# VH-VL binders against q9nrl2r1430to1533: the designs that were tried, part 61

Target 1, 104 residues: q9nrl2r1430to1533
Amino acid sequence: GGVHELSAFEQLVVELVRHDDSWPFLKLVSKIQVPDYYDIIKKPIALNIIREKVNKCEYKLASEFIDDIELMFSNCFEYNPRNTSEAKAGTRLQAFFHIQAQKL
Key: E = the ipSAE of ESMFold2; O = the ipSAE of OpenDDE; V2 = 0.75 times the mean of E and O plus 0.25 times the DockQ between their complexes.

## First folded at step 3 (VH-VL)

Design j6 (framework fv_nezutatug; at its last look DockQ between E and O 0.75; V2 from the best seeds 0.00; counts 0 for: pae E 11.5 > 2)
Fold by OpenDDE, look of step 5:
Order: sequence, then C-alpha cells, then structure tokens
Structure j6 (fold): chain C 104 residues (1-104), chain A 122 residues (1-122), chain B 107 residues (1-107)
Amino acid sequence: as target 1 above (104 residues)
Amino acid sequence: QVQLQESGPGLVKPSQTLSLTCTVSGGSIDSGYSWHWIRQHPGKGLEWIGSIYYSGRTDYNPSLKSLVTISADTSKNQFSLKLSSVTAADTAVYYCARGPYRLSYHYGMDVWGQGTTVTVSS
Amino acid sequence: DIQMTQSPSSVSASVGDRVTITCKASQSISSWVAWYQQKPGKAPEPLIYAASSLQSGVPSRFSGSGSGTDFTLTISSLQPEDFATYYCQQANSFPLTFGQGTKLEIK
C-alpha cells in the first residue's frame, strides 16, 4: 500500500482550498498587484503556507493550526473593506472553516 | 487552552482613572483575534467598552470613547483598559474577552476572564 | 446604535420544559447574533454564534434560529444546570450591543 490517510489538518486544508471562496487565500498577495499590502499586513499567511506547515508537521496543537487560519482571515479583513469581493469570500470561507473545525 | 485574567485595583476614587490589565495565557494576543473589555453594572446587563486588535487598531463604545483608552503589550501578552474621570456609574464587574477579528464572521466572544469587580467610592 | 430587545425579561420553567427566548434587533443584522449563558458570580459563557451555530462543548438541547431582525434561543428540554441568565449580542456593527438579558428561573 503506502496510502497515507490525510490528517484532520490536511483534510481541512484540502477542503478550504477546494472551496469556491478560497481564491483570495490560495497564495500570498502579490506586492506588484497590491503595492501597499505589506505596509499594512505585517504577518502575511496563505493556504499554501499553512498546507506546507501541515505537511512538515509544524502544528503540534489544533489551536496552533486554527490560529494561523484565523490570522489568514484577519489579514483579509484588515486590508479589505467589508463590501469587497475578497472580504465577502473570506466571510463565507471562514464560516465554512468554523463548521469544519468543530470536527478537530 | 487560552485563558484570560483581569487584574487591577478593586477600588477607585471618583474623578480618578480606572486601570485594568488582562493577561492572556495559552495563546498570543498578537494573533488574528480581537480582545475586548466588557463591563456589567451590579444587577444589570452587559456593556461593551472597546476592543483592540493585533494590528493595533482599537474600537470604542461611543458612549465612553472620550474617556477610554485600550492598549496592548505584546511582550507581556497583556492588554489594558484605562477609564478616566470615573463616577459611581462606573462601578461594575469588568471582563476581558477574546473574539473574532473586527466585523468579520462573528463566532462570538469565545473566551472570557473571570471578571474583576471595580467599585468607585470616595 | 443597534438595539437588541430581549424577551422575556424573566421566565419560570421546570426541568424538561421547552424554553424559548427572543431577541429583536432595531435593524437588520443578517445572522450576526451570539447567545451567552451567565450564572451568578460567573462570566458569560458562549452558547450560539452566527444566529444558529452551536459553540463547541455546548449541549445539543441548545439551538438558535433567526435572521434579519428576529432571533430565538431554544432549550428543547431544560436541565437543572440551565437555570441562568441568557443574553443575546449583535456583531453586525459597532458598537457591539447586548440584549437586556433573560433570567430563567425554577418554577
């Protein structure tokens, strides 16, 4: 075999990435496209980074994993006004996350 | 497990400044959450005072804004409340709490301190 | 400011009873409502968020419903440990505001 069952964190990241509202969060924001982003957001993070941390078993506690996910959403809400597509997507994805996270 | 604990003088004289500190353990205040002060006058309901976020942003209740200052010390993993020119109306149990980021998907204030009683009296 | 009008102010019930508490917002707040339980001398504890989502560790006998302006907290079968004061809270806009509270007492 060699088939490795995904951990709960891995599975949740897969579900987040596959979600229709994941597009603002898949990778770090481009400084070229958003020149002032990193002047405002000092702790950038994205799903690809979180996935890598999961793959490297860097999360020892579910709270650590959840904290990074929450940071990801908070960054979105810090930079984007509520009426933006990014913020709306983030709101829906965060709702989805919170439902799924209850299974952790 | 994240825990919050309020600390500060339980007695404040009128016209002085009320100062409280919330110490967070089991998690960092420099994270994607909001940190709140809420108070409850004896036998009354809950009143939101204000909030601080990891970005340093603050939100205050307009009814108290001119008198309230909330700050954070990441090195101590604490955030604080200062309420100036207190009166008997400021006698209450003061709570600190954790919540979601500002006006994001709200999952409620999910972690609370045990509360600390502050009495304003001469 | 958004006012949260909570009703009733108090209710007497018996163990096993179905209990319903209502909050009405002064304007539409989507589903941004949380419910808390507070026992004497203790801090509020979260029950429901986003109007209908159950907080982790909260018994399934608790449920929330509603959207827009009318919201409801329901306890399907009251248990002895459920006698307490309950609060609704809106998080649609600042300032954050709470309902006046509902004291659930033993009949």
Scores: ipSAE 0.629, ipTM 0.899, lowest interface PAE 0.8, mean pLDDT 94
Fold by ESMFold2, look of step 5:
Structure j6 (fold): chain C 104 residues (1-104), chain A 122 residues (1-122), chain B 107 residues (1-107)
Amino acid sequence: as target 1 above (104 residues)
Amino acid sequence: QVQLQESGPGLVKPSQTLSLTCTVSGGSIDSGYSWHWIRQHPGKGLEWIGSIYYSGRTDYNPSLKSLVTISADTSKNQFSLKLSSVTAADTAVYYCARGPYRLSYHYGMDVWGQGTTVTVSS
Amino acid sequence: DIQMTQSPSSVSASVGDRVTITCKASQSISSWVAWYQQKPGKAPEPLIYAASSLQSGVPSRFSGSGSGTDFTLTISSLQPEDFATYYCQQANSFPLTFGQGTKLEIK
């Protein structure tokens, strides 16, 4: 906790959202478009939800924030084969996140 | 902040089942990480045994796949290794480790336990 | 299985020396190499991931490079705490495999 960590969380989330490879992660996967997604992914999460949690100060520890971001990538790699556009975008965005997360 | 600690017997007789437990503290096993067992043979180096994902799915080294079982106990924040029909060749230091993601194995293991020595001897 | 071959198997060096350790993969693994440092009686500690990215808290005298099949760990100026065994690991495909290690000893 603390104001410095929460400001850093907001900065990082904004940078993730603005990244070119954020498109698979902006909002929860549509059940209509991908009917089996929620049968496979038990803990869905997306950048809009994480951003709302930051804005509402729901993260008490940096580890909680990091865990939600890492879960988001894990879900992508769980559902999507390695050769898909989604998995490739996830790999690039995760690399960007790891660089930025060193600043937390 | 996350810490891993191996536990189990130090001496196992040939043909028995080796059973080890890794206790996770400072974090949740139910997170989106991958959880691994690795062993280090005297003079032979490091060998990946297998991993378990938070969903319960496993991946095993093909050389061990019929002999190895990895499982998780979320209520105790632990994951475990069982290796059946052990021989002297299974004598090693056994480590548990965390990887950032099962499908994101490209980054290696970022947290390791301290290791536990297992000797297989009559 | 992808075999990782390290060289040299051991090296004797003095404090202040520059040391280079190489790791060769039996197949292309892109940049998916991790490096670990292991001191006697202790667990491996992560140094580098994705061939060149430094793990948090690792001194800047450590660096990694390479892609495809040939990878290098460099220590630019040895310190007393750097005498250890170093392992590379491919993270491209299962089974995950390690190099045989390079022991760095004090002259």
Scores: ipSAE 0.006, ipTM 0.625, lowest interface PAE 11.5, mean pLDDT 87
Fold by ESMFold2-Fast, scan of step 3:
Structure j6 (fold): chain C 104 residues (1-104), chain A 122 residues (1-122), chain B 107 residues (1-107)
Amino acid sequence: as target 1 above (104 residues)
Amino acid sequence: QVQLQESGPGLVKPSQTLSLTCTVSGGSIDSGYSWHWIRQHPGKGLEWIGSIYYSGRTDYNPSLKSLVTISADTSKNQFSLKLSSVTAADTAVYYCARGPYRLSYHYGMDVWGQGTTVTVSS
Amino acid sequence: DIQMTQSPSSVSASVGDRVTITCKASQSISSWVAWYQQKPGKAPEPLIYAASSLQSGVPSRFSGSGSGTDFTLTISSLQPEDFATYYCQQANSFPLTFGQGTKLEIK
């Protein structure tokens, strides 16, 4: 419990978007280009969706924001084998997120 | 019907760069598919070399990573393999193949070229 | 790297026989196995993807099964054109890796 400023969520999303390893996470995976993705991943999410939720003030607690970011990483590791460029980018970006999220 | 055709030199000298091209017909290389190079040493099994995806992203076998480059030319509808510093151990039949979409590599390769024989010898 | 081990390395069979070839992964690979058939002097031809899905145009006598680490390719009634080398391939992790092959020989 505590008061969390929405500007902190916005700043963190912007930092994630600017990170070199954000490329797998910027937008939802295309069903046309990757038709089996939605058979495997039941709760798809991406940084553009999370950013929209921040802008609409849909996160009331830091835990809700953190849960959506963690879902994004969980989806990445579930769909992408451990030794892929996507999984490696996800691992590095998740570590960066955990450091930055300590400020929330 | 999609078809793949390998082309390149049949003989390469040790320490030189092997260059092979795969020409795709009956479909666009700039579609949702991935494009692969696989080789087979005489009398042995199959070894995956690497792939290039519709997004331009490449993945290489770590055992070959410092020696291999795969590129695509969408205007010519072809993709190519370069192996630097070849040795006799690189003597093999080289295949190009079509694989699934980038994040659907859980499926196998569904279209293969006929293969091109490369001998590395002085 | 995930190692794929096929058993047996060779098998002798007669036309009409049921033949099974197994493939074992060194780590769990879910259902992400493909199977290929290769005849001498020719490119591999796809048979099965995602462990059990039959490639379009492949005869129904071919079937695949398995999950995790243990996978099987079955030919229910062997035909003369089926004598070939068979390879499994894992598609779970990079690098993509193949089994060593199983040679199916006439008895």
Scores: ipSAE 0.000, ipTM 0.587, lowest interface PAE 13.7, mean pLDDT 86
OpenDDE, second read of step 4: ipSAE 0.585; ipTM 0.891
ESMFold2 (binder alone), look of step 5: mean pLDDT 91; pTM 0.941

Design j7 (framework fv_nezutatug)
Fold by OpenDDE, second read of step 4:
Structure j7 (fold): chain C 104 residues (1-104), chain A 122 residues (1-122), chain B 107 residues (1-107)
Amino acid sequence: as target 1 above (104 residues)
Amino acid sequence: QVQLQESGPGLVKPSQTLSLTCTVSGYSISSGYSWHWIRQHPGKGLEWIGSIYYSGRTDYNPSLKSLVTISADTSKNQFSLKLSSVTAADTAVYYCARGPYRLSYHYGMDVWGQGTTVTVSS
Amino acid sequence: DIQMTQSPSSVSASVGDRVTITCKASQSISSWVAWYQQKPGKAPEPLIYAASSLQSGVPSRFSGSGSGTDFTLTISSLQPEDFATYYCQQANSFPLTFGQGTKLEIK
């Protein structure tokens, strides 16, 4: 295949994934590890899912992309107490995202 | 601010059923977290009795499982402990507490009631 | 069941002292250890979770460390309000279990 220039969405996802605080968000939460997660979170999402949607060109508007990213953080804060490592990581990553999202 | 408050009779006769209620304020027990009963015999350490999760699922200490029932009344935002066939060994301060959001219990109990003393005596 | 063994059972110290309390698990429990402080006639209060994370509002003089089977609670400089009984707890698996406690007394 050919080499394609990364879109703004693709580039932002790459930057999010590479961030030190991305570890809670890289993939969907394991039901085995967190048995009660899906009882609480009804719209699960993760960076790998968002990446896939970007790759499939499912986002037509930046707002749609942003909504999914915000959902990802919302889920994190809904499930995790604020003093947890996950919530702290999410707070930092979300701040990073908000800065980067200005490029969209 | 989340607060827990234990209530129930302070005296129970041997062979009877100990019944306690924990009233939670500031948070709906059906919204999340786990809700625990812990006891402390006079001058002794802490013993986990059992838990009920926001989903209604329960877990019990195997040493007490056959005698313990934990239930929840979401309409009153309460969860309860019943311990049947009590003996002097069940004399203790009983605490209710909130556990972590996850069932894994990785974060311990972050909010406790003040405790209620239950004495088993004839 | 996982047994949690604290040491020492009691310790005498003075204000300003550095105090270390240890907890040993009968098997590996990763970092799933919580520490509590209990004063006479009061309920336990959470200090540390996940072995090394401070609960909200806990002074920075408290710290936790360890992984696997050996865990430590450290008070860098004792304050008058720190004299109490401390408990470790494993949150790795059911049944949840506590250490027998360490009573920190004034020397």
Scores: ipSAE 0.017, ipTM 0.666, lowest interface PAE 7.2, mean pLDDT 91
Fold by ESMFold2-Fast, scan of step 3:
Structure j7 (fold): chain C 104 residues (1-104), chain A 122 residues (1-122), chain B 107 residues (1-107)
Amino acid sequence: as target 1 above (104 residues)
Amino acid sequence: QVQLQESGPGLVKPSQTLSLTCTVSGYSISSGYSWHWIRQHPGKGLEWIGSIYYSGRTDYNPSLKSLVTISADTSKNQFSLKLSSVTAADTAVYYCARGPYRLSYHYGMDVWGQGTTVTVSS
Amino acid sequence: DIQMTQSPSSVSASVGDRVTITCKASQSISSWVAWYQQKPGKAPEPLIYAASSLQSGVPSRFSGSGSGTDFTLTISSLQPEDFATYYCQQANSFPLTFGQGTKLEIK
């Protein structure tokens, strides 16, 4: 992607991080606190990792950036039952992402 | 160690364009972060002027309107400020600084230049 | 623009004292405040980010607290090198804005 696309990825990640519902996604799930997470989720990811990839210009296409964000939400819904605070936060944040991603 | 160093003329005449450059060592400006210009007026507080991101995107303080331009020369690892149509009110110490992404939760501005004094006088 | 108001504008204290400086935002900024220390003739140095996170290399006697509109910087046991001007800065929205500064003076 171009410089304008990279700037848009940066802005979108910042908006996601600032959102009230970002708390389950800020950092990787702790192996100590949730030991079965990594038995179930094979491609873990979090906003801090996505942010570093944006920062290092590792996304060549907008689709690659969007795929990583969608992977993050997919992991949340795979691991967490729908009635959990994590899944509810993920649902709201994903809806917010879909609205903002229309700018990409 | 990452270091920032301001350079430019210390005296500028009213109505001229102020041009300052920040030279960055120890980190490539195109690799990450945001790069900021801040000024400090005599007897007043700090004022954020604007920033340029590693991606080349710029953001400016609306109070400076169309008067400010920030640009980067990645081959020299420098970013620069141009402030047009200066008046005595633009007399200040000018700092360059490294910051996070625009609205990041992560850090404040973590590396600052030493500052350069600019006086607008005939 | 978000206005940042610091109080007090100056404070006189002695080595060993506990000092608190407050900063009030004109609207909610969540936890997105940073604190800086500036000594005469020098650039500001970062102390705290995200309201309560201590910058690497900063002594543990410095701490930050608060959320929403009201924020506090605390120095638990003042040292001679701490006499300086302190600034808060909001990072919630553009333009970035600073408080007017609090000058910490020897009693």
Scores: ipSAE 0.005, ipTM 0.555, lowest interface PAE 16.9, mean pLDDT 85

Design j8 (framework fv_nezutatug)
Fold by OpenDDE, second read of step 4:
Structure j8 (fold): chain C 104 residues (1-104), chain A 122 residues (1-122), chain B 107 residues (1-107)
Amino acid sequence: as target 1 above (104 residues)
Amino acid sequence: QVQLQESGPGLVKPSQTLSLTCTVSGYSISSGYYWHWIRQHPGKGLEWIGSIYYSGRTDYNPSLKSLVTISADTSKNQFSLKLSSVTAADTAVYYCARGPYRLSYHYGMDVWGQGTTVTVSS
Amino acid sequence: DIQMTQSPSSVSASVGDRVTITCKASQSISSWVAWYQQKPGKAPEPLIYAASSLQSGVPSRFSGSGSGTDFTLTISSLQPEDFATYYCQQANSFPLTFGQGTKLEIK
């Protein structure tokens, strides 16, 4: 295929994925491993889903992109207690995101 | 249906290690959720000891952390508690239970064992 | 650690009475509170999750409410089988902590 310049959204997603604290967010939570997850979280989302939306140019506004990322974090904090590794990772990754989002 | 059953010696001498096992049936401990140990001193309330997640990650009560070890044996569908250097203060009914990180619409500490009494005495 | 303080420690009531038990958290825990019922010589049984949701099989006379720091368990019309000890528990943060319990006795 052709070489395309990465959009700001694409670049940010790449940076989020590469972050050390991205592991809870790379893909949707497994219903098999966490059977009750989707009973609690009504709008599941993950970085791979967001990446796909970016690739498909589904985000027309930066706010839409940011909303999905924030949803991803809010889901994490809704399900996981504060002292969990997932919540701690989410806190750090969200801080990173807020800094990087200033470039959008 | 999911069932949990505690097992282990009912008497432990001071300074020894208390060892208990929770046998789970009707659900694989490797499939998900947290697996908890809780105890209740005679006539007292409930105290969370620690938990092990299906992934093997453990969380412990800070007041007991240095003395507690929780492990899992997926091949036997069991998880275990070890409490070292016991004293009379560790005399209690010990429960194992199942639950998610947070209490869900369908699960909390939703399934408990019947409990096993452990007495620390010389 | 988050402390859960129940009140009262004990309460005497009669069949048909409305009973209210309160649990106060030392800090905000959103709605991550569970309630349990324990009868003598038995393991605790779950009643309420997420502050206000009934566990499967729990009679509708039980209800939970609250958010933040103040939570309430209510039995609208006490039945003979409801005399027991009740515990609240927070699941917002580790370590998981329980209230000291409320013993509901027959008047």
Scores: ipSAE 0.015, ipTM 0.656, lowest interface PAE 7.6, mean pLDDT 91
Fold by ESMFold2-Fast, scan of step 3:
Structure j8 (fold): chain C 104 residues (1-104), chain A 122 residues (1-122), chain B 107 residues (1-107)
Amino acid sequence: as target 1 above (104 residues)
Amino acid sequence: QVQLQESGPGLVKPSQTLSLTCTVSGYSISSGYYWHWIRQHPGKGLEWIGSIYYSGRTDYNPSLKSLVTISADTSKNQFSLKLSSVTAADTAVYYCARGPYRLSYHYGMDVWGQGTTVTVSS
Amino acid sequence: DIQMTQSPSSVSASVGDRVTITCKASQSISSWVAWYQQKPGKAPEPLIYAASSLQSGVPSRFSGSGSGTDFTLTISSLQPEDFATYYCQQANSFPLTFGQGTKLEIK
């Protein structure tokens, strides 16, 4: 809860953003550049959106924050074949997140 | 096992429309990927003609202007190239290929057809 | 358009040699380079994607490196089946563009 919980969310997002494998997750895919992404991915999300939600106190529970991060990884694995650099980066970053999330 | 195979006439007369078809096996063209047409002039390198995204969006090499059209027939699992007003300069081996799942992944073409030779002559 | 320039245009080498082929992009393309091998009468076969990732089934003697504008394909110990033409391709933006090719010939 509360202030301590929000500070922990901010810390985790910053650690994810700075991780070497964050590059596929930093920003949303442009609808103009890659229109089929939004045909497949019904609930797009990225670290910049999650960070903004944290800053605006939109996560009321740790589970809501964790759900958004897991949605981000789920979208990655749904859209990207397993042998891609994106899927491999996602696998490593998700493992890192699971370790960090134990602190919540 | 994904396989691509080009088909179409090997000889086309100048000013006519070149029409080629790529038949895809082992993967549905409507399920993902870019689907490309590439050509290679005798003794020269590779030239990207254009692509169709599985959503139906097309992208064409600007050097070919309004001469090229790429379309898909999802019921036959095929995509096709039409090149209008051909000249002898369009004589080449034409390849179809599967590209990245999305362009933003920025990787190359992982499956290619064997190529079909097209000669433009009277 | 992003121009891809390969060097050399041709190289003569012997079996067992270390061979290096270079590709330069006219603007930064991050790591988004693929490499292909083409043997006479055959379609190009993918070797490397994302500058340094080896395509499944490709021998470990092939490797790629580079980022930004300068990229390299290396064959650590040339085999008889490696005599072919090699192409780099930028995958950063449309139109997709290839290098002019490097022909690897028997010395």
Scores: ipSAE 0.000, ipTM 0.569, lowest interface PAE 14.7, mean pLDDT 86

Design j9 (framework fv_nezutatug)
Fold by ESMFold2-Fast, scan of step 3:
Structure j9 (fold): chain C 104 residues (1-104), chain A 122 residues (1-122), chain B 107 residues (1-107)
Amino acid sequence: as target 1 above (104 residues)
Amino acid sequence: QVQLQESGPGLVKPSQTLSLTCTVSGGSISSGYYWHWIRQHPGKGLEWIGSIYYSGRTDYNPSLKSLVTISADTSKNQFSLKLSSVTAADTAVYYCARGPYRLSYHYGMDVWGQGTTVTVSS
Amino acid sequence: DIQMTQSPSSVSASVGDRVTITCKASQSISSWVAWYQQKPGKAPEPLIYAASSLQSGVPSRFSGSGSGTDFTLTISSLQPEDFATYYCQQANSFPLTFGQGTKLEIK
């Protein structure tokens, strides 16, 4: 319920961006390269957008920040078959996020 | 230690709504863990029904679709299951459970309630 | 949905035996497998998480291994209290799914 320190969200986003498994999540999926993505995924999001929201102080609660990160992973698992490199990277990065987020 | 306890009617009539509640003690349901409902039909294996996250986000087994609603009442430290339009196939032992890490369902379930038996018959 | 298939469905063993139960996922699930023990009339008890990590308080005779699609639960020296039904569960993605169970019976 209270106001959370924004630098904690920035630190966590930076760690996610620098992780080896962040490559599917750095930027929004290209509609030209993946034309059916936006037919399936109705609330697209990526780490660059989340980082911008952190920098603009748009997250008032830790729950809002966590929800956006979880939406990003949910989109990955909804669009990508489980045996893909994208889904495997998402699984590992989500586990990393969950461990790091416990420190918030 | 965290403990979970299921409660609700032991007998429900066909076509009605089954309502079950899980009471959590020793911890808060708003702590960032996943809270799950699982059932087990007589003589059969385990079936995941759905989960609720501290944000209020819910995930349901697609086989149960719009028939399932999971909700949380933070003031009572409870989360609940409603299963509409029940049939004899919904006769089962119902369990509530918690995932062991906040923000993750990947690590299974570490705390389980003892289970409550529900029979669907007229 | 990811289907989890256990083998064998039933096994008879004696105290002191090494018992192995396998679980196969229909799709790759990385290491996101948990194992549970269920005794008659009781709730499942967690044994293993993340394929190979032992739950706190679980005896060291239990171990898990595997990644991708093939997973194994091993009991190195069976004790009388280990006769139960064992379930694997994938925790890679929703819906979460369980194997059909393996019943471990006294020989």
Scores: ipSAE 0.000, ipTM 0.578, lowest interface PAE 13.2, mean pLDDT 86
Fold by OpenDDE, second read of step 4:
Parts: C-alpha cells; structure tokens; sequence
Structure j9 (fold): chain C 104 residues (1-104), chain A 122 residues (1-122), chain B 107 residues (1-107)
C-alpha cells in the first residue's frame, strides 16, 4: 500500500515536471530575483521540494501530498495576476494535476 | 544608485506631438524592469500613461493608447514618450519611473525622475 | 479596469497623532498595492510595496496592511516631515491605477 502510493506520487511528480507548464514550479523562487516574494508567500514550495519529500517518504497520506501540490498552485495564484504567463501555466498544470490525482 | 531624468521641450503647441525622453543612469534598462511614464495635471492626482518592459513590450493607458507611443533605446539607456495631438488637457508634470517586474507588477514604482513640466499652449 | 478608491481625500492631524489612510480596490488585487508620499513640487516617493513592505529608507512609523480589496497606510506617530499627499496604487494589472490621493495637513 504505502510503497505503491509512493510510487504513484513519484510518477505524478515526474509527469508534472515534464509538463510544458511546469516551468514556474520547478524550483523555489529566487529571493534575489523576486525580493518581495517571501514577504507575500509564507509557505513556499516547489516541485523539487515535493519530489524530495516523496523520495524521503515524508508523505504518509495522499492528502498530504495533494495539499502540498495545491499549496504550490495557491502560492502561484496568490503572487501572480491571472493574466500572467505564470498564472496561466499554473491553471493548466493544476487542471492536469487534478486529472492525474484522481488516479491515485 | 539608479537615477532617472526626464528631458524634452517644456512647451508644446496644440495638435503637435509631445516628446519626452527619460535617461537612466546607474543601471541598465535592459533588465527585468518596467519603465513607466506617469503624469500629473496641475493640482490633480497621478495618471499612468504607459510602460515599456525591457523586452520591448509596451502597455498603455486605454484612454491614451491611440495617442501614445513609448519606445526604448538600449544603446543610450533611454526610453521615450510620444503623445500626439496634444491639447490643454495634456498640460502636466511628466514623470518617468522604474518598476521592478518579473512575475507580476507588484513592486510598483521604486525609482522616479524629478519630473518635467510640459505646458500645452498656443 | 481596477478602480482605487482612496479615503479620506484630506485629513488634518497634529504631530504625534496616529493617522490612517485607506484604499479600496474595485476587485481583488491580492497584496499588490504600493503607497507613495508626495510633497509639493516634488516627485512621488515610494513608501510601501506589496501592501506591507517598507521601501528602503522609509521610517518604521509607516506601515501598510491589507489584502484583497481593502488596504491601509498607517503613520503611528506623525512627524513634521510627514505632512504631504499620499497615494495608493494597484500593481496587480494593467492599466495601472492610483487612488485619488490623501492630503495630510497640519491641524
């Protein structure tokens, strides 16, 4: 059970990373490049961090994994206006995630 | 430190084109910033005219879009404003400003020029 | 377009007073609000960005708060040099828009 879930998480993360719209989410936002990002976003997260958590088996429940992914998107939409490339990418990637997550 | 300085004629006749230049020093316009033009009519508030991103993308106030052209000259580290068919309503102090931008416009305008007065009069 | 409704239009206060200026956006703009101070004959100077972050060199008596549609600029203890006109601005989307301004005058 747990091993299979872990594998499923791993696979989903791989698919998210490979997605064309993953570019805003691959790694944490640079504080140097975006100085105020962490003044606004208090729980930063990115796919590389989520991947690491999966690799370390830190997710005991699928809901925990899903929560982190949703947090990632939430951060994006909180920071980025809707008409930005990042927000648009996030919207598409989130839709993809929701479809894939149903398979977990 | 980055500094901005507006320059151009202080007097423009009606129906002519207002032309201003903002010279940036202490930093390159070829970086992740929007470069803004703002104006302030005498005794009034601030009005955004338009902006140009370092990539060349321009955004204009819809109320002025048909009359405004903003351009940049990276070789001179300048960006310019042209406002055509001016009237007395275009009399104002014109400011150029810088706005950090990467993922959003959220930084506002962190560096301003001192402003230049433009009077439209016959 | 996003409208920024700033209030009050003017306020009289004394040195040492706590002053609050509000700005309401016509739609949610997250935290993308900037505040500026403008003195007569001078260019606006940035005070706050991202609703609550102080620009470099701005005294700590200035603070910003808010998210979504309602934003506030607060001066905890007014100093003589603080008498000026203040503007809010939304930086969420184009066209960029400013509040009408608040003139802070000596009582």
Amino acid sequence: as target 1 above (104 residues)
Amino acid sequence: QVQLQESGPGLVKPSQTLSLTCTVSGGSISSGYYWHWIRQHPGKGLEWIGSIYYSGRTDYNPSLKSLVTISADTSKNQFSLKLSSVTAADTAVYYCARGPYRLSYHYGMDVWGQGTTVTVSS
Amino acid sequence: DIQMTQSPSSVSASVGDRVTITCKASQSISSWVAWYQQKPGKAPEPLIYAASSLQSGVPSRFSGSGSGTDFTLTISSLQPEDFATYYCQQANSFPLTFGQGTKLEIK
Scores: ipSAE 0.017, ipTM 0.651, lowest interface PAE 7.5, mean pLDDT 91

